# Ledger of designs, part 323: VH-VL binders against o60147

Target 1, 175 residues: o60147
Amino acid sequence: MLEKNKYLYIFRHIQTNQVLLSQGNVLKKTALFQLPYPLQKPVAPNGMRPAKLRKDHWVPLLKVEFPNESMFQSVFMQLLNYRKYRSVQPLTSDLLKLPIPVRRRKIMRQEVPNTIADLADILNKEKFPENSVRLQLSDKSDSEYADWPPSVQIDSEEIKLSRGFREKTTVDEAR
Below, E stands for the ipSAE of ESMFold2; O stands for the ipSAE of OpenDDE; V2 stands for 0.75 times the mean of E and O plus 0.25 times the DockQ between their complexes.

## First folded at step 15 (VH-VL)

Design kn7 (framework fv_dargistotug)
Fold by ESMFold2-Fast, scan of step 15:
Parts: sequence; C-alpha cells; structure tokens
Structure kn7 (fold): chain C 175 residues (1-175), chain A 120 residues (1-120), chain B 106 residues (1-106)
Amino acid sequence: as target 1 above (175 residues)
Amino acid sequence: QVQLVQSGSELKKPGASVKVSCKASGYTFRSYGMNWVRQAPGQGLEWMGWINTYTGEPTYAQGFTGRFVFSLDTSVSTAYLQISSLKAEDTAVYYCARGTPWLSYGFDYWGQGTLVTVSS
Amino acid sequence: DIQLTQSPSFLSASVGDRVTITCRASQDISSYLAWYQQKPGKAPKLLIYDASTLESGVPSRFSGSGSGTEFTLTISSLQPEDFATYYCQQDYEYPTFGGGTKVEIK
C-alpha cells in the first residue's frame, strides 16, 4: 500500500558501515541488490543473489525530505548511478596489497562518508529552492563529510536509534 | 498534463535501421526515467530496458544490446530507440513509458506506440 | 530474470461479474508488482502499483492484493469498458511482464 512519496531513507549496517537506500522507512529485500560485496559467503557458486536481511543489523543513517516526488526521483536516480559507479571501479594498488578481508572492511567502512558526499554533490549540482530539502541524521557529525548547498536544511533533532524512523522499525518485514 | 508522443509507423527491409522517437511534455523530463517496451503481433509485453534521463545512462535487458541503442535529446525532451541490422523478428509495436525502475511505482504514462514492420 | 505466470490466460465473463486474475513470480518480489490494462490498439494503462496501491483516476472496483510470490488483481463488478487484456509486471530486478490475461464477453 506504499504511496509514491518524497522521502529518501538511508540505512547503515551496524558492523560493516555498508549503506542501503530505501524509499520507505522499512527496508525491502530488494535493497540488497545495491550491495557490491556480499555480507555473507555465497552458498551457491552464483554470488549475484542477495543475502537475507537481518532486522537487527540495519539502523537509520539519515532521512531526506524533498518538496515533491519529482525531486526525490531525480536524486534517487543519480544516487543509484553513483552506487553502481563505485561498485565497478578498479581497486587501487594500496587496497590490492591488503588481505581480502581487510580490503573488504576498508571499502565497506567508506560507504557512509561516500554516500553522504554523493548526496551532497548531487544536491549542489541541482538548483533546488533554499531550505526546500530537509535532512535529519542519526549522528549530526556525519554532515561534516560534505559541504551542503543552501537548498538543504539540517534538522536540529537527531534520529534516536531506539526510535528509528518509526516506533518499531523492522528490516525484511516491508510489504 | 503528461503526454508521450511517438513517431509514426515504419516499414523496413531486413538489414536496415530505424530510429523511433518519444517526445515528452507536461513534466520535468530529467526527473523520470524512460523505459522501452515492445509487443510483437498477438504477443505480450516485453521490457527492453530504460534510460536514466538525468545521467543519460542506458540499461538494456538481456538480448537488447548491440543492435538496440537508447539515447536522449534533453533540449527537446525526447528519447530515442535505434534498432540496427533489422530482422523480421523485430516486427513489433515499440512503446516508450515513463518510470524509474526498482521503486515499485510502475510505468504511469505511455506513448501511443510505434509499429515497426520488417518485411522478409 | 524473474518469470511471472498469469492465470488464466483467457477468461470469459459477464457485466457485473467479479473477476480475479492471478500472477505468480518465480521468486520473492516482495510488493514490487504492478498491474496494467491494455485495450485493443491502445497502449497499456497503469492500474495498480506496489501490489495494492490504486493509481490515481482508476475506478475503485479495481484492487490488488498479495505479496512475495502470489498476487491477485480483482475487478469487483465488471463493466463493459473493462473487457481488455491485463498484465502484471515486476521491478524487483530487471522489469518483466506476465503473459497477459484476456478478459472477454461471455
């Protein structure tokens, strides 16, 4: 019964710092297709299938409210492109020198700062009205990963983990 | 109001090329993706792929790369489908449809369709 | 890719009938399913998205239900203008359509 809306919800993994984008306040299983590296070893040889989400492993990172559906979709389309671009980039020589588990952890830890930087980059390129985009973070210090345009208003209230995006936030329960 | 207007029907010989246009009006062109869907005579709908109208990045479904090219002219709010080296099996009505995949929003506006007939 | 199987492929009905069409997905697609109506010689029209959300301007006699792998489109009281072919479509992965269900006059 999901309505087309103007909210973008971003979640992070509590251990790996991997990021998932959602158009709703509860993660859908399809969000796992955004992950470039599986959280679990593939059972089958074909590792293209997503792992199951665990409801206690993902917490709110930030919520973005756009003034309309059109702006939400424009930003979402661009973020999908940034996510895909990052997943196919060649590894640097310094990363290639690291053992595979250490390399994966370094890459995954960068998803939070990278996603925040990508969001800010998109919003800086767009010419949205002043204070038209509302940003609410779980940790306000994460806003320091980027310079925000005049279109963005950062909410003074942080998202409290105990409350999430709704009183009972459930991963893998959405629709 | 939102409208997608496609170019007229085409009759081509095998080996020729065709370019179908889809002109959008009534909304911000770059804010919504554009999908291409084909329907062979008497058959069902088949998704060919989409183009991200903001970035210009096309994504093709399996079997619709190489001969099929999605492009844009954002200055005139128009999306294009080009098919090269036409085969008889390409005979179909080709639709453009507005929508961004993976949001569960469906494709809410469609062009009227362009019939491409490839004679053997 | 994900396959969608519609049942029945053909249905004969009278005005006023309750019509139900089923769509089954080859894997769990959550609620990422839409329903379309196509009349002869016309482009498809979106009826329902996100499994059960009625598109603006669509009559309330149309409803969608289901999640995961089984979905149903229901027309509570068939009208003359409802004789058409209906398609389900998923966008959980690369979008795919079901084979269609043709609803004709009995």
Scores: ipSAE 0.031, ipTM 0.637, lowest interface PAE 6.9, mean pLDDT 82

Design kn8 (framework fv_dargistotug; at its last look DockQ between E and O 0.29; V2 from the best seeds 0.00; counts 0 for: pae E 3.1 > 2)
Fold by ESMFold2, look of step 16:
Parts: C-alpha cells; sequence; structure tokens
Structure kn8 (fold): chain C 175 residues (1-175), chain A 120 residues (1-120), chain B 106 residues (1-106)
C-alpha cells in the first residue's frame, strides 16, 4: 500500500552531449541501447552508439522526483518514444548537405535541449498535481529550454555531483 | 491477463535438436524483451540471454553461443529457443520470461517451463 | 560476468521467524537487483525489483534493501507458504543469478 518516491536520472555525455535516461543513480551498461546502432551495423542517420559505456564520460544532467512508480514509468516511456520518433525522421535538407561526421555532431548537440523540452512537454500534458514533481538540474539555465507546468517544482540548488548521482555533501565537495 | 505458454516436455537423444516455443498473450508482444532461463535438475537459475522483440536481435550469455538460437514469430506473438547437437548436460527446464527492455523491473511473467531430457 | 553470492545457501526456520537472506555482488551494481521465489516444480515468481520495490501482489512481510554490492531480502514473519528457494538477480550488466537460498521448515 505504501508508495515510494521514484527518481528519473538523466545523464549527458561530456564530449558528444548525447543523453541517456536511467531509473537508477548509476547507468546500466545496457543503457547504451537507447542510442541508435553500434559501429558494426548500419549507423542511424542521426547518431552513433559508443562501443563501450565509459562511466567517467557520463555526468548528471538532471534528476526528477516523482511521488510514485506510475508517474515515473509513464514519463520515462514517453521520453523514449520521443527519442525513437526523432531517430527515424527524415533528415532536413540542411543536415543532408553536411559531411556525415559534422551532421552527427550537430544532431547530438541537440539531444540536451530536445530532451529537456520533451520532458516539459510531457509534464505539461499530464494532469499531475501542483508541485508534485521535483526537478533538479546540474545547470539551472537549462530550465530555459522549456516552459514548465505548475506540477513542477524546480529545485533552487544545482546538482553538484561529478560522476553519477550518488551524493557527496557540499562540505565534502568544497574541500 | 499476461500469459506465457510454453510447448510441452521433450525427450531427446544426444546429437538431436529441439525447438521450444513460448506464446505470449495479454500484452503488446513487441513492447517487452523475451528472456530464456535454464534450470538443470536440482540446480539454480541460469540466464541464457534475451531477444529484443522489436528489432529481432538476440543477445546470448557467455557459454550459450553456437548451439542455442533465439528467434521470433511476431505474427503469432511467439518466441523460440532452438538447441542443436543436444548433450546430456542440456537436460534442464527451460523458461521464457518477460522483461522490460530499458527498465530494471525484473522478469515479471514466466512461462510454465519446458523440460528437455537428453538421454541415450 | 558479475558474480552474485547468496548467503546462506540453506536456512532452517520456523513459522513466525524473521528471515534475512544476503546477496553480494562482485562489483557495484547500484540498485539493479531483483529477488525471486521458486517452489519445487514451479516457475520463479518475482518478489522485488530495483533492490527494494515490491512487485504487485507480494505480501508486505517481504522487503528488500541495499545498494552497491550488498543486498538483503527480509521476511519479517515467516509464513508456511514462504518455504521455498530464493534467488537474487542483477541486471546492471547482462543478467546473472545468485546461487539460491533454500528456506526449509525447522
Amino acid sequence: as target 1 above (175 residues)
Amino acid sequence: QVQLVQSGSELKKPGASVKVSCKASGYTFRSYGMNWVRQAPGQGLEWMGWINTYTGEPTYAQGFTGRFVFSLDTSVSTAYLQISSLKAEDTAVYYCARGHTYLSYGLDYWGQGTLVTVSS
Amino acid sequence: DIQLTQSPSFLSASVGDRVTITCRASQDISSYLAWYQQKPGKAPKLLIYDASTLESGVPSRFSGSGSGTEFTLTISSLQPEDFATYYCQQDYEYPTFGGGTKVEIK
């Protein structure tokens, strides 16, 4: 009967700005399957999957606290659907003119703002109670990629963790 | 009502092959991965691998390459496990089990198991 | 492969006892651990996923805890129907199961 809070953790790649979604504060190695196609298969037109999960290359982007599992699961699956939808869309004429490596970098650079906008779009469409969803960002200016519904409480404190979402106190980090 | 129904038990001789079926119902088949788990008599559970039901791509655990093949028929919501060149040590119960592709929600629905017995 | 070591392998207990089963991972697996119950001749049944989340329909006397490398399954007051074999399973990497813990009647 007692429902536990559930967290969505979103990571950003420090070099490519690709995004991975996680149910836990540490990425599973299989999280890479969220990205299109490995190097040994035809590459997706808009992205590439690294061969190995380098945990030191993935840093916190944002964390979302939901009051229950149902809300978390709904939002998580919708985010994946948005990403899948984009991955199969025809590329624009401007992108098709670019050399493939340049094109891929441009597409990957969009992942952070696109994911944040998608999250806000999903939350705006859901009928969640006011202030029921707590959002914490590593860079508060990233909240400006979207308009947030009343259901979202944006935490005034940024995420200070350097790897994963496991907590180290502000005192420890200051020393 | 989610249900996984497996084909019946098999008695085989060494060197033969077997194909175990796992028919899914009560959910969207391509939305969840299908896992295969082996349990030898009196032994623990051993994950053999899984197949992505959306892409059809199998993944095999170490030690389950070559003789073990996962496949699908999405038109009838069925996953298959084929074991070739059967050996006595392949005697086990083989389970199919549903798992979420991206979330760690565990293997939430299991087939009843298929006993494959390999003996001379 | 990530090794999961369950302890104890066998446990003898009485109805009403508190039972604790441990699962140790060979590396940090965060919270990516599930627990299953299996009775003879039956398929395993999912009890707990994500280390501590009870599967729907599982009695509240079951609880899971732990993160990183050490995890526990606790049955707060053992019932007659709880005599079974229990397995942990990680899916941080490609899944592996623990060796199992058989809970028997004393």
Scores: ipSAE 0.423, ipTM 0.784, lowest interface PAE 3.1, mean pLDDT 86
Fold by OpenDDE, look of step 16:
Structure kn8 (fold): chain C 175 residues (1-175), chain A 120 residues (1-120), chain B 106 residues (1-106)
Amino acid sequence: as target 1 above (175 residues)
Amino acid sequence: QVQLVQSGSELKKPGASVKVSCKASGYTFRSYGMNWVRQAPGQGLEWMGWINTYTGEPTYAQGFTGRFVFSLDTSVSTAYLQISSLKAEDTAVYYCARGHTYLSYGLDYWGQGTLVTVSS
Amino acid sequence: DIQLTQSPSFLSASVGDRVTITCRASQDISSYLAWYQQKPGKAPKLLIYDASTLESGVPSRFSGSGSGTEFTLTISSLQPEDFATYYCQQDYEYPTFGGGTKVEIK
């Protein structure tokens, strides 16, 4: 069977720090449905699902290359599950004490580290072969949000962004 | 090999309910989404929605909310489409089709289709 | 919803002919387009995804091109088994299909 894709891109919203998972380096509109709090006329702030995809508002957070498509699919689905699980959990008393705007901002700030931690946790559980998963970060410091298993090789090079949040590459990767 | 096997043809009266099954094999069921596509006689293809086979979350296309319910039995790698309060216009072949994460890369494997006929 | 307009709706051709089917999207869908072949009484078969990537097992006479709003499916040399209805489908948003193009024998 022909492998269609083994690359995971995680994008971050430049204003809200919301996170979207993508199988390609170009976000499609349906990616927005990953966000748990839809409103009919929302803006990205306050944990809302934007009505429109503004590609220029999203930048790659990290790129993951998996050994094969099956591993990619599995990890992708698990990441979605982790996110969903968090979205349905009751808010802590500490968060509830905060004004709604502050609360939402705080929750939004946690999306990036939580997603990274989720990824690491999933990869730890999967026990992939050593150095079989290549992780490239836009900011190397983001790798500190998690302990990575031996299966993960962190790329020494950071993701280089071009206009429209695309990675600067001569040949586009499979989407 | 990947296979999707659907339940047999159904003949129903208006107002009745039908449940179509789609049994998957040859791959990890929870790693790929399951889509449903409708095709009325002599008409084109219409995407009804999909279900996340890992989380169980269904997503319905516009026009397929309310009477249409996607469900799973992961223990037997089976997806279900239930249509309630059947109408004559529901007469169609219903396909299940495997999709990659978040509806990408096309629908690569299809069930053989299930004809649902609604008539008085 | 994104509308896909296929042209032509009907196409008569002979074996060996070069066949071209066009799919136009109502908005930019990048390369998130697939092509399907459907024969009477059968389920659709995926031919091409991501506008130009040939699905495994699909003959090389099939090819896809285009990006943005204009896409093309080409059969370089039509074979007897290629007489069927072809559909384009976008997945940039929730999937929608084109109206189909029936390729008939001349």
Scores: ipSAE 0.548, ipTM 0.855, lowest interface PAE 1.2, mean pLDDT 90
Fold by ESMFold2-Fast, scan of step 15:
Structure kn8 (fold): chain C 175 residues (1-175), chain A 120 residues (1-120), chain B 106 residues (1-106)
Amino acid sequence: as target 1 above (175 residues)
Amino acid sequence: QVQLVQSGSELKKPGASVKVSCKASGYTFRSYGMNWVRQAPGQGLEWMGWINTYTGEPTYAQGFTGRFVFSLDTSVSTAYLQISSLKAEDTAVYYCARGHTYLSYGLDYWGQGTLVTVSS
Amino acid sequence: DIQLTQSPSFLSASVGDRVTITCRASQDISSYLAWYQQKPGKAPKLLIYDASTLESGVPSRFSGSGSGTEFTLTISSLQPEDFATYYCQQDYEYPTFGGGTKVEIK
């Protein structure tokens, strides 16, 4: 059967705090094309390959449950557009004073608060039904980066890092 | 209604160049990536690469670097595939296909295909 | 690149038959697998994406299953219009297609 609900999985890099969006609970290697600052140098000039994806370097940030795939797709694309807008904005004078590597590190560290703020802004504009969108965070304090609309219910349980976004099946529990 | 309409068949001599067009309509052109897929006579499908319609940045699969160029004219919602220094092995049907840049929603709309024949 | 192996390459079937096509990936691709139908002289048509999600407008007799390295396309009751070549395709890395399975009339 077709599923009614759709999930947005958001990951963060353990060192850089860069953010990746995913429609599944496992990152695909091409998700790395979302990054403005690649984690690794490109492979040979004769071919284009994504930077190496190290699954152990990406941890869950938050999971968003939407009532349907249409809402998921709209929010996902809007988040990418917000990130694109941020990438082309002029840098502040404080950032321009910094050496390029230090500047990049500070910009990358802001991706977590920026993504959370952008998500809340999108959800505030869309005016979805009360409690129709569910958020589950790895660290509930990250919810404080934004003011949430009535459409959002924040789960009292945090994502358990030992399980990531993966859930045990009945078969796994029997083992 | 989403449509991708490609230019007509081409018959070329070895060493010539060809430019195939793919005109999109019925959706916001810059919101979806454009993919190119090749199918040699009697053979299967081969992904050549894609172009980010928002940035204009092309990505080529290994084997399609050098002689193959993806480009756009956003003012007319059209993507282009140019093949230079044509070889007999380039004889194939070339398809353009719409895909999401970051979502695994498959290639959901396809052009009708352009047959490029390279013979002397 | 990730290799996709389809089996069988050819299969003969009758109207009303249950048809099963398999696709095996050379490495774990999670659920990032799509299925396409191609009729002679025509462009491919998307049937299924994200391993098991049916594309809008595709008949319910088509279904997909699997994750990781083994995937299956099933046609529960083959119709005359279903005689075609079927392809799997992954986008976990640079997209690659399987070799195709031609479903022929018996």
Scores: ipSAE 0.452, ipTM 0.804, lowest interface PAE 2.9, mean pLDDT 86
ESMFold2 (binder alone), look of step 16: mean pLDDT 93; pTM 0.953

Design kn9 (framework fv_dargistotug)
Fold by ESMFold2-Fast, scan of step 15:
Structure kn9 (fold): chain C 175 residues (1-175), chain A 120 residues (1-120), chain B 106 residues (1-106)
Amino acid sequence: as target 1 above (175 residues)
Amino acid sequence: QVQLVQSGSELKKPGASVKVSCKASGYTFRSYGMNWVRQAPGQGLEWMGWINTYTGEPTYAQGFTGRFVFSLDTSVSTAYLQISSLKAEDTAVYYCARGTQYMSYAFDYWGQGTLVTVSS
Amino acid sequence: DIQLTQSPSFLSASVGDRVTITCRASQDISSYLAWYQQKPGKAPKLLIYDASTLESGVPSRFSGSGSGTEFTLTISSLQPEDFATYYCQQDYEYPTFGGGTKVEIK
């Protein structure tokens, strides 16, 4: 308890595959503001930003344990910046040729591979100690979206939580 | 060690403006959000909003839009709160407070507070 | 906004007493609740975050419990330095504070 929370909890939307980052094992309503929002109104879950946070629609993707709070904060902020940067980049000509609903679905579905690739890129640029960052995935095949540095240890056990990270036997505060 | 140091007390007349500073030291300024909390005399705590120290983007709580402005000078690790068109009901101690984590709204370090008194 | 109701508003106690303060949220906030101690003329001090996690340097006589809408701060054996006002605060949504509980000498 001397060291504050050093875990990054990453969720994905079960329908759209959009990603939310969380400092806690349960999503806050304000997490929705991470999602790209057009100058138009927020949209239902089939669009860019849901109007309401439906906790049952977000499932665990990845849990990252950092060696200390400072490293957690650095990586978390960089990851948010990478996501912000991606959201404001010009769309490719291939995407612009697609009908708007198809284009939105394709962009949203890429958030999982993009987030994993961005995380790996950040960790490859940082010189963390060997095996100091632990990754636990819901689907270990998602680790194949990137090449990981020696600082990363991928847990052999997958996250078996269907509704979130808050089963008593799998969360630190419940032990 | 982490420290937030605020500017001194202010006595203002209605209609004036005030600018309160909060200088951070002992940590990486851009890695933690800066929050503002108000406490009227004898009353409880009221969150006013926060500023994202990485992007400079402010977010205001309902009731603190218009007359209240959050800003930064990252070169000196300082956050500012400006209140324009001061009213008697603005009389309060204003605190800056650091989020425990980026985008967290639990506050682990607080400035000492700046008393702003608005009276005729 | 999420409303937090603290009970009681005032509490008279003696050194060595077990003190319990309750905070009730108007909606489910999971475990996203913090507790603060404020002494007269001073800034608040964080005691507990995430409902039950003790902040570094805070004495072990302080503990927090609860989830959802009902939360409790307990001081197991009140010390002279513990006479203060205590506030709960949620960060499930943008932050709101409870009205405070003033713990006074009996």
Scores: ipSAE 0.007, ipTM 0.592, lowest interface PAE 9.8, mean pLDDT 83

Design og1 (framework fv_lerdelimumab; at its last look DockQ between E and O 0.47; V2 from the best seeds 0.58)
Fold by OpenDDE, look of step 15:
Structure og1 (fold): chain C 175 residues (1-175), chain A 121 residues (1-121), chain B 109 residues (1-109)
Amino acid sequence: as target 1 above (175 residues)
Amino acid sequence: EVQLVESGGGVVQPGRSLRLSCAASGFTFSSYGMHWVRQAPGKGLEWVAVISWDGSNKYYADSVKGRFTISRDNSKNTLYLQMDSLRAEDTAVYYCAKDEGYKSGWYFDYWGQGTLVTVSS
Amino acid sequence: SSELTQDPAVSVALGQTVRITCQGDSLESSSASWYQQKPGQAPVLVIYGSNNRPSGIPDRFSGSSSGNTASLTITGAQAEDEADYYCNSRDSSGNHLVVFGGGTKLTVL
């Protein structure tokens, strides 16, 4: 079953650690537009936005269940804006001193913790009702990247990874 | 001293195109994102577009997306706004503004004096 | 809503203190910025990051933030402070990256 409307899934690339946001548990091709496209060197290499979505290269990072779709939409759009904001800012002098490949890797490695931190920041501002937002992580240690507000209930169970798709079910495990 | 000087404004008919320029001086132009902000006569400020320091990223307000194109030439310290398919509601003073970051947000520490664009039949 | 709300007009007596407030459901209050605009002139940054004052801005200008609100305070208003004031913050609606308040016309009496 597809989980949509009030469910936010965040996927990470298994190699690059790039992050994609998804409404629902199935990653859509249009999600690739979230990745930077290199108009000019050196900020975004062609590899940062693949021409085609390889769903098998993406795994769920976290799942967020909101009380309703409106709350989901608000947080979703804010997350996108946070990402866009970062993409506009110039590189630090420290980064500029690094070779381009190293620089790119370093930037991409920060996408996961940055996204988690962004999510926490947004939720702290939204002031949703206590325990109204349920957060499930593929790795519980990732929750340490941020302080979560009382509105967030962190699930004790980790997400069972399914590449490009929903959490693994019993059927998936039987494959 | 930081200076931003807009040019290219004028009177145009709906559906026509206009290209604005912003000449920057007094700072390292290539190190900062740049914005366009507009203000309709007697109205408030409206963010229009932003371009990253190296031009690799561009974002637009929904009201102008698909019609306006922001660009820059760092060798000339110049910011541009190509406005196509102009509408009456695009009538405004257009300001170029220098980007400055602060924590999770940004602000505009310097503004040009603006150039007036009038779209009328 | 991603809209920032300001009172359209406020007044203050010369030498007195006035506070202009900006409110929004998803206001980035800690990063809010304020701009002064006088008739026929471009906006001028007066406060950034909620409570930081740029060089050249008088110390009578200060900023604060709490929850979903940001405020600009002028302590000891001067005649030259009569202007329109706009708040600015990140936009969460997706229509813009940033959003301005509707502006507040300050009259100094």
Scores: ipSAE 0.446, ipTM 0.806, lowest interface PAE 1.1, mean pLDDT 88
Fold by ESMFold2-Fast, scan of step 15:
Structure og1 (fold): chain C 175 residues (1-175), chain A 121 residues (1-121), chain B 109 residues (1-109)
Amino acid sequence: as target 1 above (175 residues)
Amino acid sequence: EVQLVESGGGVVQPGRSLRLSCAASGFTFSSYGMHWVRQAPGKGLEWVAVISWDGSNKYYADSVKGRFTISRDNSKNTLYLQMDSLRAEDTAVYYCAKDEGYKSGWYFDYWGQGTLVTVSS
Amino acid sequence: SSELTQDPAVSVALGQTVRITCQGDSLESSSASWYQQKPGQAPVLVIYGSNNRPSGIPDRFSGSSSGNTASLTITGAQAEDEADYYCNSRDSSGNHLVVFGGGTKLTVL
């Protein structure tokens, strides 16, 4: 029932372009452990407690609807693993020429195209049925970061968030 | 030429601690993720831990998580493995390994000669 | 939980062809790399990305993959090829980043 999930939400940080993956419409502060470059210094002495989540600094990047929970879990876990693999990737020679703060900023800005490319790579490897996966993008141009398989149907529609994630008193209407 | 030299191995009693070092040369150490891989006597290879280029990301095998800590000092071109709460099953040759792969799969193009850790009473 | 499986031992006559196999769910989405290890020595990379050879590795070594299986082929085995061979790949389960096969001891007769 409520425990079942077939939706993957991906959020983008408005200042750094870093990415967070979330099950369904809920972005929890533990998701901050996904970040290769923390937004805030650790507050706990042991470094285990994540920095405070500032929900107003995160905007939806994309939403993926899968046919069932099993497919969702498979893709979600693979995508998390891709992020771990990328975080230990060798630096390209162009990055070595940059001061460390500038280098980190450039790496962080690549998280959006990298995450989109990795999602597409996973979906191309998985032999899902034609038009079985629905991809909604906040910005249509982000679809150009990858070539999508026949299993994916893309639409550009406003991504609805849980009540209280970001409250707006203006109309948040379905188009 | 690329060289990795491990040190710090020895005989230690269960429950004690030991720190391993790996001195790197012949490549831009600060540009690569670095790994520890171990091999128990007469057994196969087991991945232990990895650390990113600047030390901001670290990952561990479940068997060592919470007991081992990987770290690096890029100014000294040195990789470390702090091993706490050692168990008999941690007895192994510990290799320092350089990672050159990403998208197609992991591969370790260079390995050190290893340092032996023996945990016995 | 996605362990890679290798046969523990295989034999080949001098000059003949041998195939060493590695299987596991992770190989459906990730390529295998292969390492040669001789007694008392560190492993040496012989094949990466399913079928690429590092500089200095003889052309008798080749790799292939199909589905959940990867293979290392030595065409015209030489005495110096006697060693333990290990495959590795990414861990599809997410519990580890890297997983190794159990190793195959190759004896050249």
Scores: ipSAE 0.674, ipTM 0.825, lowest interface PAE 0.9, mean pLDDT 84
Fold by ESMFold2, look of step 15:
Structure og1 (fold): chain C 175 residues (1-175), chain A 121 residues (1-121), chain B 109 residues (1-109)
Amino acid sequence: as target 1 above (175 residues)
Amino acid sequence: EVQLVESGGGVVQPGRSLRLSCAASGFTFSSYGMHWVRQAPGKGLEWVAVISWDGSNKYYADSVKGRFTISRDNSKNTLYLQMDSLRAEDTAVYYCAKDEGYKSGWYFDYWGQGTLVTVSS
Amino acid sequence: SSELTQDPAVSVALGQTVRITCQGDSLESSSASWYQQKPGQAPVLVIYGSNNRPSGIPDRFSGSSSGNTASLTITGAQAEDEADYYCNSRDSSGNHLVVFGGGTKLTVL
């Protein structure tokens, strides 16, 4: 029998730069529960959980290929827990000086580098075999947010998709 | 001086509700995540719930999820715990705790003196 | 969730050194904090980040970690050190966010 590899997909919001984690290459509406609960009388756009999913607002950030389900589930759960942990940490003095809308935007803009750093931290602490985990980024310079363990092989090809993780034809790459 | 003062504890019948309050002073309350931690008589510490600085993120222990609601009012420097559908096993001293934050773990640097909740028929 | 295991009781002779341990898989990705609780009182933080002492905690208290184990060491134990001691950590592998150890009752002989 031939077992398929398991993928972690991470999306970025085109306006707020918030991050969503996904088990599939297309976001499900339940992924929106990763976003903060709406406060009464919100000032939109404010990064709070919307009523419906706009798939055209979420673009690929990265994907990670794991050799099996157990490795994937371990990393996925840990990454969700890191994000919950960060969401309840105290504000720094610099953030306190900012008006609340500016403060929220600055916090949201840290989600991309923070998520990449947390993913690398998890992978550095796991005992995965060398080159067993493949990482592909939409922008390879984003790998510079972290130091990666020997278990991670960074794919030389960037993700070139505008609506989720569907791939482009190779004919267009020649032009 | 940092102070956390819990109130609202008492004796209550199973299935009923209580609301706990924690009055905070001596620090910028609105910049911190706040926690409830409980301790049953003669037992150890059990984490109950946490709320983010602005109240937009809340998380609960499995034993209380769906029955307890954490909330805060930053204009009053007050943390709340709404406790519905109370059970005998919820009998405990309830503490509020301040998390100072540290890069890889928890840092509960200040605790209130606690308020006793007794659930008995 | 990933449990934190502590021995329920430990004894030490006055003036001797004692080590209280806390073990769990979450400690590979989380530092431990340690809390002292005397009867009828709220917990008091004595160690954070595995090995840092808050201001006002005597230097006879120290912390360390190795693998899945965190330790609280009291060098030259004094009568006032008799208390319950708890560790906590993040829950890196379960659905919980905060976990506490079961506590260790320290008796100073």
Scores: ipSAE 0.780, ipTM 0.892, lowest interface PAE 0.7, mean pLDDT 88
ESMFold2 (binder alone), look of step 15: mean pLDDT 89; pTM 0.926

